# Ledger of designs, part 20: VHH binders against o14958

Target 1, 349 residues: o14958
Amino acid sequence: LNFPTYDGKDRVVSLSEKNFKQVLKKYDLLCLYYHEPVSSDKVTQKQFQLKEIVLELVAQVLEHKAIGFVMVDAKKEAKLAKKLGFDEEGSLYILKGDRTIEFDGEFAADVLVEFLLDLIEDPVEIISSKLEVQAFERIEDYIKLIGFFKSEDSEYYKAFEEAAEHFQPYIKFFATFDKGVAKKLSLKMNEVDFYEPFMDEPIAIPNKPYTEEELVEFVKEHQRPTLRRLRPEEMFETWEDDLNGIHIVAFAEKSDPDGYEFLEILKQVARDNTDNPDLSILWIDPDDFPLLVAYWEKTFKIDLFRPQIGVVNVTDADSVWMEIPDDDDLPTAEELEDWIEDVLSGKIN
Below, E stands for the ipSAE of ESMFold2; O stands for the ipSAE of OpenDDE; V2 stands for 0.75 times the mean of E and O plus 0.25 times the DockQ between their complexes.

## First folded at step 4 (VHH)

Design c09 (framework vhh_podentamig1)
Fold by ESMFold2-Fast, scan of step 4:
Structure c09 (fold): chain B 349 residues (1-349), chain A 119 residues (1-119)
Amino acid sequence: as target 1 above (349 residues)
Amino acid sequence: EVQLVESGGGLVQPGRSLTLSCAASGSTFSRYAYGWYRQAPGKQRELVAAISSGSTLYADSVKGRFTISRDNAKNSIYLQMNSLRPEDTALYYCAARGYSFWSGTLDYWGQGTQVTVSS
């Protein structure tokens, strides 16, 4: 909730061939900074020091968790890096079991804490009560799946759990073994329902029961929803996701009444246009990115005190924003649909 | 990200020419603007020349003498240095600057190549 002042204790250790096996056994999760050799250049030294401080703060906050924090020098430990699959200097890697995950979000203490806390949890969350069903149904801004299985020993549940590991922490997997919960969610035995963000009804995945490979393939094919939320831990996903680097981006602060209303309009437009494969809107809440607000306002020449929607070329910072006149009422769903149609037809940009 | 490796530096006589090359690696070469910087001992690093897809920029001290060029097919940047002077003696760095929607400006630097102009 609230970050303390760094206490000066060194909680980040250097990983080497001599200690890596011991370190891997000690922690459930290992957060690893794979860094360029530190030169005598003041600029590179300052950059390295800033990242060290971030890692030390995160380690301090999470010291009661079974999470280790280490650094690997790309030159000194080249053999170890190659063995563990590190190929990009300057990157954060998280080791969980035999899986290596590259962290591609903002290098900030609060972002890393949230990412690591989510990742240390089990890949599948079990739902067993009416209250937990209500909590599940309130989650609208994630891709989520829920399956109904006979038990934890079911071969079909094990396939589902293995599939979930491929997408943790970005996609939420839930399961139930309770017939009452399954009835409330209209789930048949061994059935999995797929929920796109902000949609009011799920898609029942066809041809149950499923293999791990079938579930993974379905999710990969359906992970570009009509409307999705950008979270700080996922910043680089959307940067590399689009071949042309073009995105429809909507800024709306959910905690403000005007932002909340605009988001409801976006949800309605998304629900009415799920049949359009060319439409994918990325929603950004500026409150999630306080350090980027000034950069975005300067770069795009927009005011993030109010809702905005535009088309952005992420490679060139070239953008076109919908004009909302004179602090008048927000655009209607129909007006927004007309603007989006103009963008997708090439009439705008 | 990109890795940058400079080459072509050396010892030359005043008034002669030298060509520096910068080899860039990675699939993002075309997404970056590139520049040459130099640093003499005890001095701050200064911009010499910069190039993007359609435009070039030169420091006043080298304008008319140096030419920056880009070969996208070879992922290479060049600095053609003519009419060299002793005051051009420095360590020359290749730099790449890109844009990221999520993180702002991205900067990458080579390790540098030494140019010495003396008789």
Scores: ipSAE 0.013, ipTM 0.291, lowest interface PAE 8.1, mean pLDDT 81

Design c10 (framework vhh_podentamig1)
Fold by ESMFold2-Fast, scan of step 4:
Structure c10 (fold): chain B 349 residues (1-349), chain A 119 residues (1-119)
Amino acid sequence: as target 1 above (349 residues)
Amino acid sequence: EVQLVESGGGLVQPGRSLTLSCAASGSTFSRYAYGWYRQAPGKQRELVAAISYGSTLYADSVKGRFTISRDNAKNSIYLQMNSLRPEDTALYYCATRSYLGSWSDLDYWGQGTQVTVSS
């Protein structure tokens, strides 16, 4: 989205016990910034104002949606915060029905707009046509699930929908009630297929039909795929989900020809190595993180105008990057696999 | 930018306990990771313990003796230090990461609190 200049209208409201019930009834989603008491320090005041401007800009862009934007002072509204389950000052929370969701992404206007637009949708997307199957098949960079059920009144569909609510908006849940769609996707009645990002074939979840708890447990056990995209909406949680104290990080700008080609090589390597539990590659598109590019270039001492792959120690960000000469073609899948094997065997640290 | 203020240090006999606290003030996003570092005279600064959402990390030298914890309502982190040894004597610093940074590239540091373990 192209963001307008802030128009000066105050769309962010202070939430209190007095107005809470009225505000909840007015909006489908309530985006709530739970903030530290504003100190008299000028630097702290300026940073608070910058976050308020971000929220005002998001509220302006989404004013045509039934989304409210509010702020809660941790000192003034301590009782309300406790009642709603807010325990992390400086955090952004989204209220959707009886659900409270903590935002774990970058505090930026474009990131928040995308997150809120995804969250306002129903937790399960229904697929009923061939065009929608094609759209489903094009989604390759998310964990996604699809189930085939008799109807919306099925106890098994309701369990699936409840499981979906646990992971919205980070994991995409789909369902169909159409036999033709199910046949095209090779789905049996009450079967759910689990798709890892960038894989060509799903995993059929065993022992159908499923309870909510069984589906939630399966998804939690399969959340670290062989190749995953770093998304601004969940970047802190993803970064903390390291394997053996390291991340294998691949930088590739998908809109650039070299970046696109490198991503295709990464997908091939991932598909050929799904059975390796020690392999997890984190793909970062620098275009998704314009404010972090300079930081990463300085920290890792690399040039992000070209594809890069390296191993990063999560504790100290000590890193080693594969040599990709400017004059030469990108590494082959075999060359990349050899480098990864050296990383995993400890020959490269 | 944030301000980190450490407290709780002091002189203590070997085998005893101390609790250090770090109060964060300013516009810190409270989902940020927090760590305790220490520096003894003439030695390099080392990470002692860290806490991020849902996980903790400890240096081998303190594992089983030190516990890091968080109180989000008070915007504070704590380091509970049990079975203190003379080699734990150091200036203890609180620090936080501002983005997807490493523990080596911290933007915000406190001024430190002195811990001396001596008979």
Scores: ipSAE 0.000, ipTM 0.199, lowest interface PAE 14.6, mean pLDDT 81

Design c11 (framework vhh_7w1s_2)
Fold by ESMFold2-Fast, scan of step 4:
Structure c11 (fold): chain B 349 residues (1-349), chain A 115 residues (1-115)
Amino acid sequence: as target 1 above (349 residues)
Amino acid sequence: QLQLVESGGGLVQAGGSMRLSCAASGFTFSYAMGWHRQAPGKQRELVAKISGGSTAYDDSVKGRFTISRDNTKNTVYLQMNSLKVEDTAVYYCARSEGWLGFDYWGQGTQVTVSS
């Protein structure tokens, strides 16, 4: 995404008790930076200016959407912050209806634009045609759910929609009211299917019909997939979700033939090992992180022009990488599984 | 709360030397620190990195640039020797919380090497 030059218009407003109610009514989403007091610290003042510039640029790009951008001073607006439940100074919060979402991704303009565009959409996407089913089936790198309901007025659809709001935008919720679509997806009335990333077949959620609480609980119990994609919008949450102080990291550029083939091998290994709770592979497409490629190459002493897989220590970034010779074909699924088993058993790092 | 401030940039003749400083406030150097640069029309690239006592350099600057830190002053330095016209760029100081890369950035300082 190419960003325009900042046009100098102030689109980020200071939020206070005086304007709070009016601002909330004006926008579908409110992006709020809860910051340390600016006037008491020169360091805080400069950090504020950097964050302000990012927010101004995002507000400019999204000015055609009903998204508001505001800042809240922790000292000046302490009463408002307490009323809204803001505890973490230096954090970005997004207000959508009754929901408050803490943004824990990279504080960068492109990451924020993508996150907000996903959030402003309805929590459930309706599938009503064969073409839309094909589009749904092509989405493989997200956790996704799809339910079949009688209509939007159904109490079970309403429970599903409310459950979807808990996970937006990280998990994709879909629904259909069309019997033909439901037949193509093998969905029975009031049934919801849960798709892990990169898996061939869904898990039919048992004990239909569901309450909101039952759906939320099921999703929370199934959020750690065997193979997951690193996303800029949630990279720090993913970083903290390590297993035994390590991450198994696979670099593959999806747009490159070798990267594409390696990702297919990773998918096969993941599908064959869904029953191993100690296995979680983090796929990183270098194209998603152009500013980090050089850092990773220097830190890990690897060439990201080609596919790589290794184990990384979360604390000190010490790493061990599988040897994949230049002139040889990529490892087979069996060879990769053997290497992973050696990692998990402690024979490697 | 956290701030990185670069200094020491400016105009220098080819073959000369320059020292960049990056003062960090609001945290200690328990993280990796690095210097990146961006020339006009090019992507930002990592020039040098220091983590603990270990250093790493881009091939284009290896042997000419040296990164160092002073933990008591919370400052990281980039000593640039034998400067070339092609070293002309905006130089950025950055901090990393580990293997996910650099998550805090300075505003940058311009280095212009004339022939």
Scores: ipSAE 0.013, ipTM 0.370, lowest interface PAE 8.4, mean pLDDT 82

Design c12 (framework vhh_7w1s_2)
Fold by ESMFold2-Fast, scan of step 4:
Structure c12 (fold): chain B 349 residues (1-349), chain A 118 residues (1-118)
Amino acid sequence: as target 1 above (349 residues)
Amino acid sequence: QLQLVESGGGLVQAGGSMRLSCAASGSTFRYAMGWHRQAPGKQRELVAKISSGSTAYDDSVKGRFTISRDNTKNTVYLQMNSLKVEDTAVYYCATRGYSLWSGSLDYWGQGTQVTVSS
């Protein structure tokens, strides 16, 4: 996103018991920064000012949308925070109708703009053409679902739409009412297919037709894929979703030929090991986190100019990285599997 | 800025039970938390930790201690059962770990004394 220069207009207001009902009714989305009281400490003051500037820039960019931006002081507005369900100081909350969403991403203007634009859209995207099917098929790094229903008035479509609201915008929900589209995707009436990231084939959710609760339960039970991408908009919860105190982390720049090839090898290893509940690989594209590259190179003592795979202990950052010789080819899928098995068996780290 | 405050310590007889609480105040992050203890003349050791619903315990307390979290109260608990004289120590709650974007997390509470009498 190409950001304008800040125009100096204050678009972020303090939310209070006196104005919250009016503000909630005025906007389709309310973006709320729930912050600790600003102390006299200069470092804390600067951090607060930087976040305020980010919110002002986002509000300026999205001025033409029905999105409100507010701040809530945790001490001054404690009663309001309790009423609205805010319990994490320093967090961004987005209110959409009766839903409260905690923003789990990087506090950066471009990340927040993208997140809010996705969230203001309808929770289910309707597919009605061959071109739209092709666009759907190109999405490989998200969990995605697609259902075939008789119409928008179907009770089963309504259940699907309600389920989608639970996961927006992190999981992509699609539906079609077109028989031709359903035939292309091999969807039977009232059937929903679940796509794990990077997998070739979907899982047909069993026991159609579904209630909202059945769809929500299925999705919750399938949220930790064998291979997943770390995205700036959900970074905190993804990192905290470790298996046995470790993350297997793969760094690969998709735009680089070596990174692209390494990602294809990772996909193959993941596809061959979907039945292993102890395996979860976190793929990080350094291009998504340009400000963190130098920091990660220093912390892990690795060169991110090259693909890397390692195991990271989430409590102390102790890490071990697979050796890939400077002038050698990338590891084969078999060599990667052997290394991963050594990690999971405790022979490494 | 994060502060961890322990409570619930005190004097208890061997075989008894005690629950420690650790409340987080200030800026809050969703991250792993643990309980550490330091007995007189010994080094500080990890007793129990909780992360994303997963728990881990030191062998000396397995089956006797339980760590749990209440995210709505921003509080972590250590339930101590079948206490032994050897469990006498100052107990510290801590958030320690690594963040991919902020570096090492190393926040400690002030400690709460647990004394188990024979």
Scores: ipSAE 0.015, ipTM 0.346, lowest interface PAE 6.9, mean pLDDT 83

## First folded at step 5 (VHH; framework vhh_7aqx_2)

Design R01 (at its last look DockQ between E and O 0.88; V2 from the best seeds 0.00; counts 0 for: pae E 2.9 > 2)
Fold by ESMFold2, look of step 5:
Structure R01 (fold): chain B 349 residues (1-349), chain A 124 residues (1-124)
Amino acid sequence: as target 1 above (349 residues)
Amino acid sequence: QVQLQESGGGLVQAGGSLRLSCTTSGFKFSRYAFSWFRQAPGEEREFVGAISWSGGSTDYADSVKGRFTISRDNAKNTFYLQMNSLKTEDTAVYYCAASKLRYFDYTPSEYDYWGQGTQVTVSS
C-alpha cells in the first residue's frame, strides 16, 4: 500500500518519570521505542533519526486511532526503564492493557502499521456464516485455532479469549457459537481445534474443556510447524529458533509461476510428513524481504529469482543447497523428500 | 479473586539469613511487577525492593542493597525475598504487594493488592 509523506508534525512523545503515568492512562495501546542513548557519532545519530522518522510516519498514518507513540531513553530515563521492566535496549515494545509485547520484527513503517492494526482488533474472530467459514479455510500460512462454545458468556469461551490475547497478533484465534458452523467444521461443544500451517486436518486439543493456561501451554508446545513462512514482523525471533542455528530453508516467490509451483510441492511434502517431529521447513518469500535479497544471494551464493532449498547455519552462514538445474523442471515431492531424508540423517549438513 | 500471602518470617539472629515467600493467586502472575515493603513499630511502611514483570529488572532501598535479593518463579506463582546479613534494624512486618499495572513503584499508595504481612525479628 501507498504511504503518505511525513508532514513534519511531532507525534512521538519522549517519556520521563514526570509524564509516563499520564500517557499510560491516556492510551489503551502504546507503541514504545526503548532506545540506546543517542551518541555524537554521525552514523548512530542517523540510524536513530531514521527509526524516529519511521515512528513519526506510523503515528501519522494511525493518527485517527487511539494509539500512543513514545520513546524512552535507556540512560536519561534509567529509573523509568527499570520500573517498566525493559531488558533489551534498542527494542520496540507494545503496551496493550496489562500486556507487554516485545516487537521482534523489521523496524519499517508498513510492518508496524499492520502489526498495530492487528492488535486493535478483537483477539478472537467470530465465525457465524458460510462465507466466514470459507475465509477461515483459506488461511493456510498461519497457525490458527477454532473453538465452539455455548455463548460469549461461557467460562470456556472466556478462557479461550484470554489465551488468544496472549498470542495476538501472531496466532489467529476463531470461535463460533453457531451449531451449523460447528457441524460443518466437525467441532464438538467446548472443543478447540489447532491447525498447523498448510495442513487441512486439525488436531483436537485433548482434555476439553480447557483453562487459559492449558491452551497457552498447548500452543507454545506446537510453535515449530512442519512448514512455516518467515514473516517480517517476527523475523529475528524465527531466525534464531533452531537447535544450533540450523534451518531447512526454502526460497519460493509466490507471485512467480515457478515459485508458486515449488511452494505447492513444499506443501505436499509437509502434509505427507507432518508426523515427523524432526522436520521443520522455513519458507521465505523474497518479495517479503526486498532489502535482504542481495545479502542472501551473496551470503549463500544462490539465485533468488528462482526456487531454492537448502540447510543453513544462521550463526556462521554456512549453507548447503539442493542442486536444481536452472532450466529443468522443479524437483518432485519424492525428490525433495529424499533430499530432506539425507539432511535429517546427517548425510548433508 | 486476587490473593497475596507471605510466609517464611520468624526469629533469626543478627548476621543470619531468612527467605520470605509471597504466593499469589487470582491473576496472571507473569504480567505483574511485585514489591516488598516493611513496617517497623511506630513507623510508616517503607520500600524494600521490587522486581519487574520480566524478572530482568530489580531495585532496592539503599538500606538493604547488597544484602537482600528479590526473585520470582512463574511456575509457582511466587516471588521471594532472600535476606542475608540481617541486622536488628531489619526487624519489621514484611508485606508483599502488587499493582494493577505492569510497572513497579516505590510508594505504598501506588499498590492495589497487599498480603497480610509476616513478622521478621532479628535478635542480637
Scores: ipSAE 0.355, ipTM 0.770, lowest interface PAE 2.9, mean pLDDT 86
Fold by OpenDDE, look of step 5:
Structure R01 (fold): chain B 349 residues (1-349), chain A 124 residues (1-124)
Amino acid sequence: as target 1 above (349 residues)
Amino acid sequence: QVQLQESGGGLVQAGGSLRLSCTTSGFKFSRYAFSWFRQAPGEEREFVGAISWSGGSTDYADSVKGRFTISRDNAKNTFYLQMNSLKTEDTAVYYCAASKLRYFDYTPSEYDYWGQGTQVTVSS
């Protein structure tokens, strides 16, 4: 994504008691930065300016979209903040219709643009062709659901659509009304299949047909994959979802042959251990986080030009990494499994 | 069909407590801000308290601050008004209201849906 230079036009509006009603009515999608007071401190000012410029750039890029961008000063507009229900300073909220979404990802222009572009789409993607089926099947690194319904007017589809709104855009929902597509995907009427990332076979959600609540509950119960990809748009949320205070982290560049191979091995390990509720591996592609690569290398004392797997303590960032002596000889699935078992047993920490 | 229904009102002695409930249906409860209003005979409807969509923010009229508490239960599509240390001045019909614009306000005109009201009488 090529970003333009800031054109000097201010597009981000300060939200206040005077204008908030008009702004909320004007935009179906509103990006709201709830920020702490800007003090006379130079560091604080600079930080604020950096956030502001990011939002301005995003606004500029998305100018052709009906998206509003506003900021709320927590001190100056304390009453307004209370009315709107904002209580966490430094947070970015997206208001979509009657839905409020907290953004907990990397505060970068490119990340936000992509995030917002995803969010403005319908929460359910309809599949009606072979090509779309293929596209669906190629998605491996997201949790995805697909359901077969009688029509758009079906109460069960409507429930499915409502459920999708709970997880957009982090979990992808698909639906089809086409019998041929359903047959290809082995879907029965009103059936919804749940796909865990990097798993070949879906899980048919039991007890069809489903209510919104049933679907939401099922997804919440299954939203921690054995293997998941860290994404900039949700990186902080994902990181907070640790198991027993640790993350098993695997660095692999998918675009690199060694990284690709390592990832394939990792996928195999995940598939073989998918029934272990205590196992969740976080895959990080360095290409997704170019600005963090140097930081991670320094912090963890590893070389990210090669595949790495380690255990990281979320509290103090201490880490232990698997020794991979030869770049040309990646660990086998068995070796990785053994290492992981040692980590889970506490032998490696 | 959208419905808001108050319950829990009644007669109570001064210094006593009541808990009002507002049960809702016909809309996505978790997306709405809610408020309580009250109206005494011959008086205008006045703001009592409100709770944000997330439940993380509440506000109260000065007259009830420290005595009344609003909470919500998304699983039950119900929000509550806990009234403690009741005074005779608290006697009124209490109304629950819902705002679909994700914010609460202190004026009745800003709310989209209303309950029928429940009588609260505080005796001396």
Scores: ipSAE 0.423, ipTM 0.770, lowest interface PAE 1.2, mean pLDDT 93
ESMFold2 (binder alone), look of step 5: mean pLDDT 81; pTM 0.825

## First folded at step 6 (VHH; framework vhh_7aqx_2)

Design S01 (at its last look DockQ between E and O 0.86; V2 from the best seeds 0.00; counts 0 for: pae E 3.1 > 2)
Fold by ESMFold2, look of step 6:
Structure S01 (fold): chain B 349 residues (1-349), chain A 124 residues (1-124)
Amino acid sequence: as target 1 above (349 residues)
Amino acid sequence: QVQLQESGGGLVQAGGSLRLSCTTSGFKFSRYAFSWFRQAPGEEREFVGAISWSGGSTDYADSVKGRFTISRDNAKNTFYLQMNSLKTEDTAVYYCAASKYRYFDYTPSEYDYWGQGTQVTVSS
């Protein structure tokens, strides 16, 4: 990893009724671990100590930023937790201004550093040049939105910015005030385009201009694209908030030649089937989750050193995986489509 | 342009019930913790109860615990104080308050936004 060794300096503050107001006033961005009481059980004590060390390392790496790092003990500081309105013990919360953002991803230093760096930025990135349009267009593996507005003072831009705050940093929101950029992107005044990952063309969000609530509702209803990458910073939200309870899951290591090829086949399947509202494939790059590989291999009874695709029930982690013979080439797009049809029709469960 | 407006005050007999409402505007209601305070004649404002920004936590003054309940309705930008088993000692002007911080507190000076107040009078 690119991280220094933890230097042993204590940077994470234990919050109490006596100090919390001072700490909350000092920082506009605060990383807060609301942790369960530490029992005398040696295993749970060690797990807590490892998470504390992760937070200390993140605080060390980001010490040049105006970010506070704190912990709240759920039992020892129960009255403080009540005041702060936290109700999920073991959760990590980011307090940015008046916003509370739950981090429901992998508790790892590199993941947290990138997440916090993304949150320091404004919720909307302004596109004003040809180079910025090109950079925007190269982003293919995120949900992204872009809108064209008269100016920063537009009530429609303000509504867009407030909607962006709701999804920061998970969904990328862009805006332009430049007519040349809007023309290059075929954006009409007050129009917002929604980009599904890996698709050729965006969707113009209907019924412009929009309120914040309309934008938030549209995005929430479209957070299940035909193909999306599981990200460490939101993995548990993705896993737990799916009301269908069934995921089609594909493991493809992008840095591996077979994984790269499998991912390209998945993209083609997604493009060819984007009109199927029942299809959503969750792509997992095992390189993004080094601490979970062994757990997944044991839980799902699969080998992640090669590409895999299967269906997982989120309630009980029951799963069924497509058979890819050891001495066979990767499945073709047609073979994947046939397997997917069997899954969606209930032939495979 | 944050505004809070209480309603629902009035005259009730001891043992009766009353429901106060605080309607709000000019801010993102779901991000705020809210509190009720009251002030009897010649007294300072005192804490009655609070509800967290998430709605998952409430707290109450000992004098009203078990008799009063606070709730919030984010869809209506409104929070409520249900007052049951009222006593003459509950007679006061009731104020709703919001802090621009994501936590509630027991001290009036911690609150940035206040309603106009609504009179509650409990008769014997």
Scores: ipSAE 0.366, ipTM 0.786, lowest interface PAE 3.1, mean pLDDT 86
Fold by OpenDDE, look of step 6:
Structure S01 (fold): chain B 349 residues (1-349), chain A 124 residues (1-124)
Amino acid sequence: as target 1 above (349 residues)
Amino acid sequence: QVQLQESGGGLVQAGGSLRLSCTTSGFKFSRYAFSWFRQAPGEEREFVGAISWSGGSTDYADSVKGRFTISRDNAKNTFYLQMNSLKTEDTAVYYCAASKYRYFDYTPSEYDYWGQGTQVTVSS
């Protein structure tokens, strides 16, 4: 995305008791920044301005979309914040219809634009063609669900759609009303298949047909993949989802031949260990986080020009990394599995 | 069809406790803010308390602060008004209300759906 320079037009509005009702009724999608009071301190003012500029740029880029952008001062509008149910200062909330979504990703213009664009879409994508099936099949780094239903008016589809709203846009929901598409995907009527990232085979959710609650519960129980990609739009949420205070982290640049090969090895390891609920590998592509590369290299004392795998303590960022020789040889799947086992057993910490 | 139904009202002695329930149907419970109002004979309907969509915030009328507590159970599509240390002046018909726009307010006109009400009588 090519971002324009700020054109000097203020598009972000301060929300208050005077205008909040009108604003909430006006926009089907509203981006709301709930911010701490801005003091007279120069540093705090600068920090606030940086956030504001990001929002202004996003608003500018998405001006042609019916998206509202507002800020709420936690101190000046304390009563309003209470009415709206916001209690965490510094948080960005997206109000979509009657839904409220907390954004827990990188507060960057490009990330927010993409996030909002994804959110503008319907929570369920309908597949009706061969090309769309192929596109669906190519998605490997997201949790995705697909269901076959009689029609859009089906109560089971409606339940599916409602379930999708709980996870949009982080989990992708697909549906088809087409018998041919269903046959190609080996779906039965009212069946919903769950795809874990990078896995070859889906899981058919048991006990069809499903209620909204059943679907939501199933997804929540299965939303920690064996291997998952860190994304800027949910990076903090993902990081908070540690196992026993640690993350197994793998750095690999997919666009690099060595990174690509390493990733393929990781996928294999994940596939071979899908039955282990204690294993979750976090894959980070440095290309997704160009501004953090230097920080990670310094913090972890690693070279991200090369693939790396390590265990990181989420509390103090202490880490241990697998020694990979400088030669052209990447570790085998067996070697990686052995190392991971040592980590999980506590031998490596 | 949207429905709100109050229950738990009745006669209680001053100093006693009651727990009102509002059971809802016909909309996504987890996305709504809820409130309790009450109306005494000859009086206007007044705000008692509210709970936000997330349940993270509550507010109460000054007259009931410290005595009344609102909670919600999303799994049951029900929210509650726990009333402790009841006073004779708490005698009223209690109404539960739902706000479509996720915010609670202190004015009745801001709410979209209402229950039929339940009588609470506090005797001296």
Scores: ipSAE 0.575, ipTM 0.834, lowest interface PAE 0.8, mean pLDDT 94
ESMFold2 (binder alone), look of step 6: mean pLDDT 82; pTM 0.836

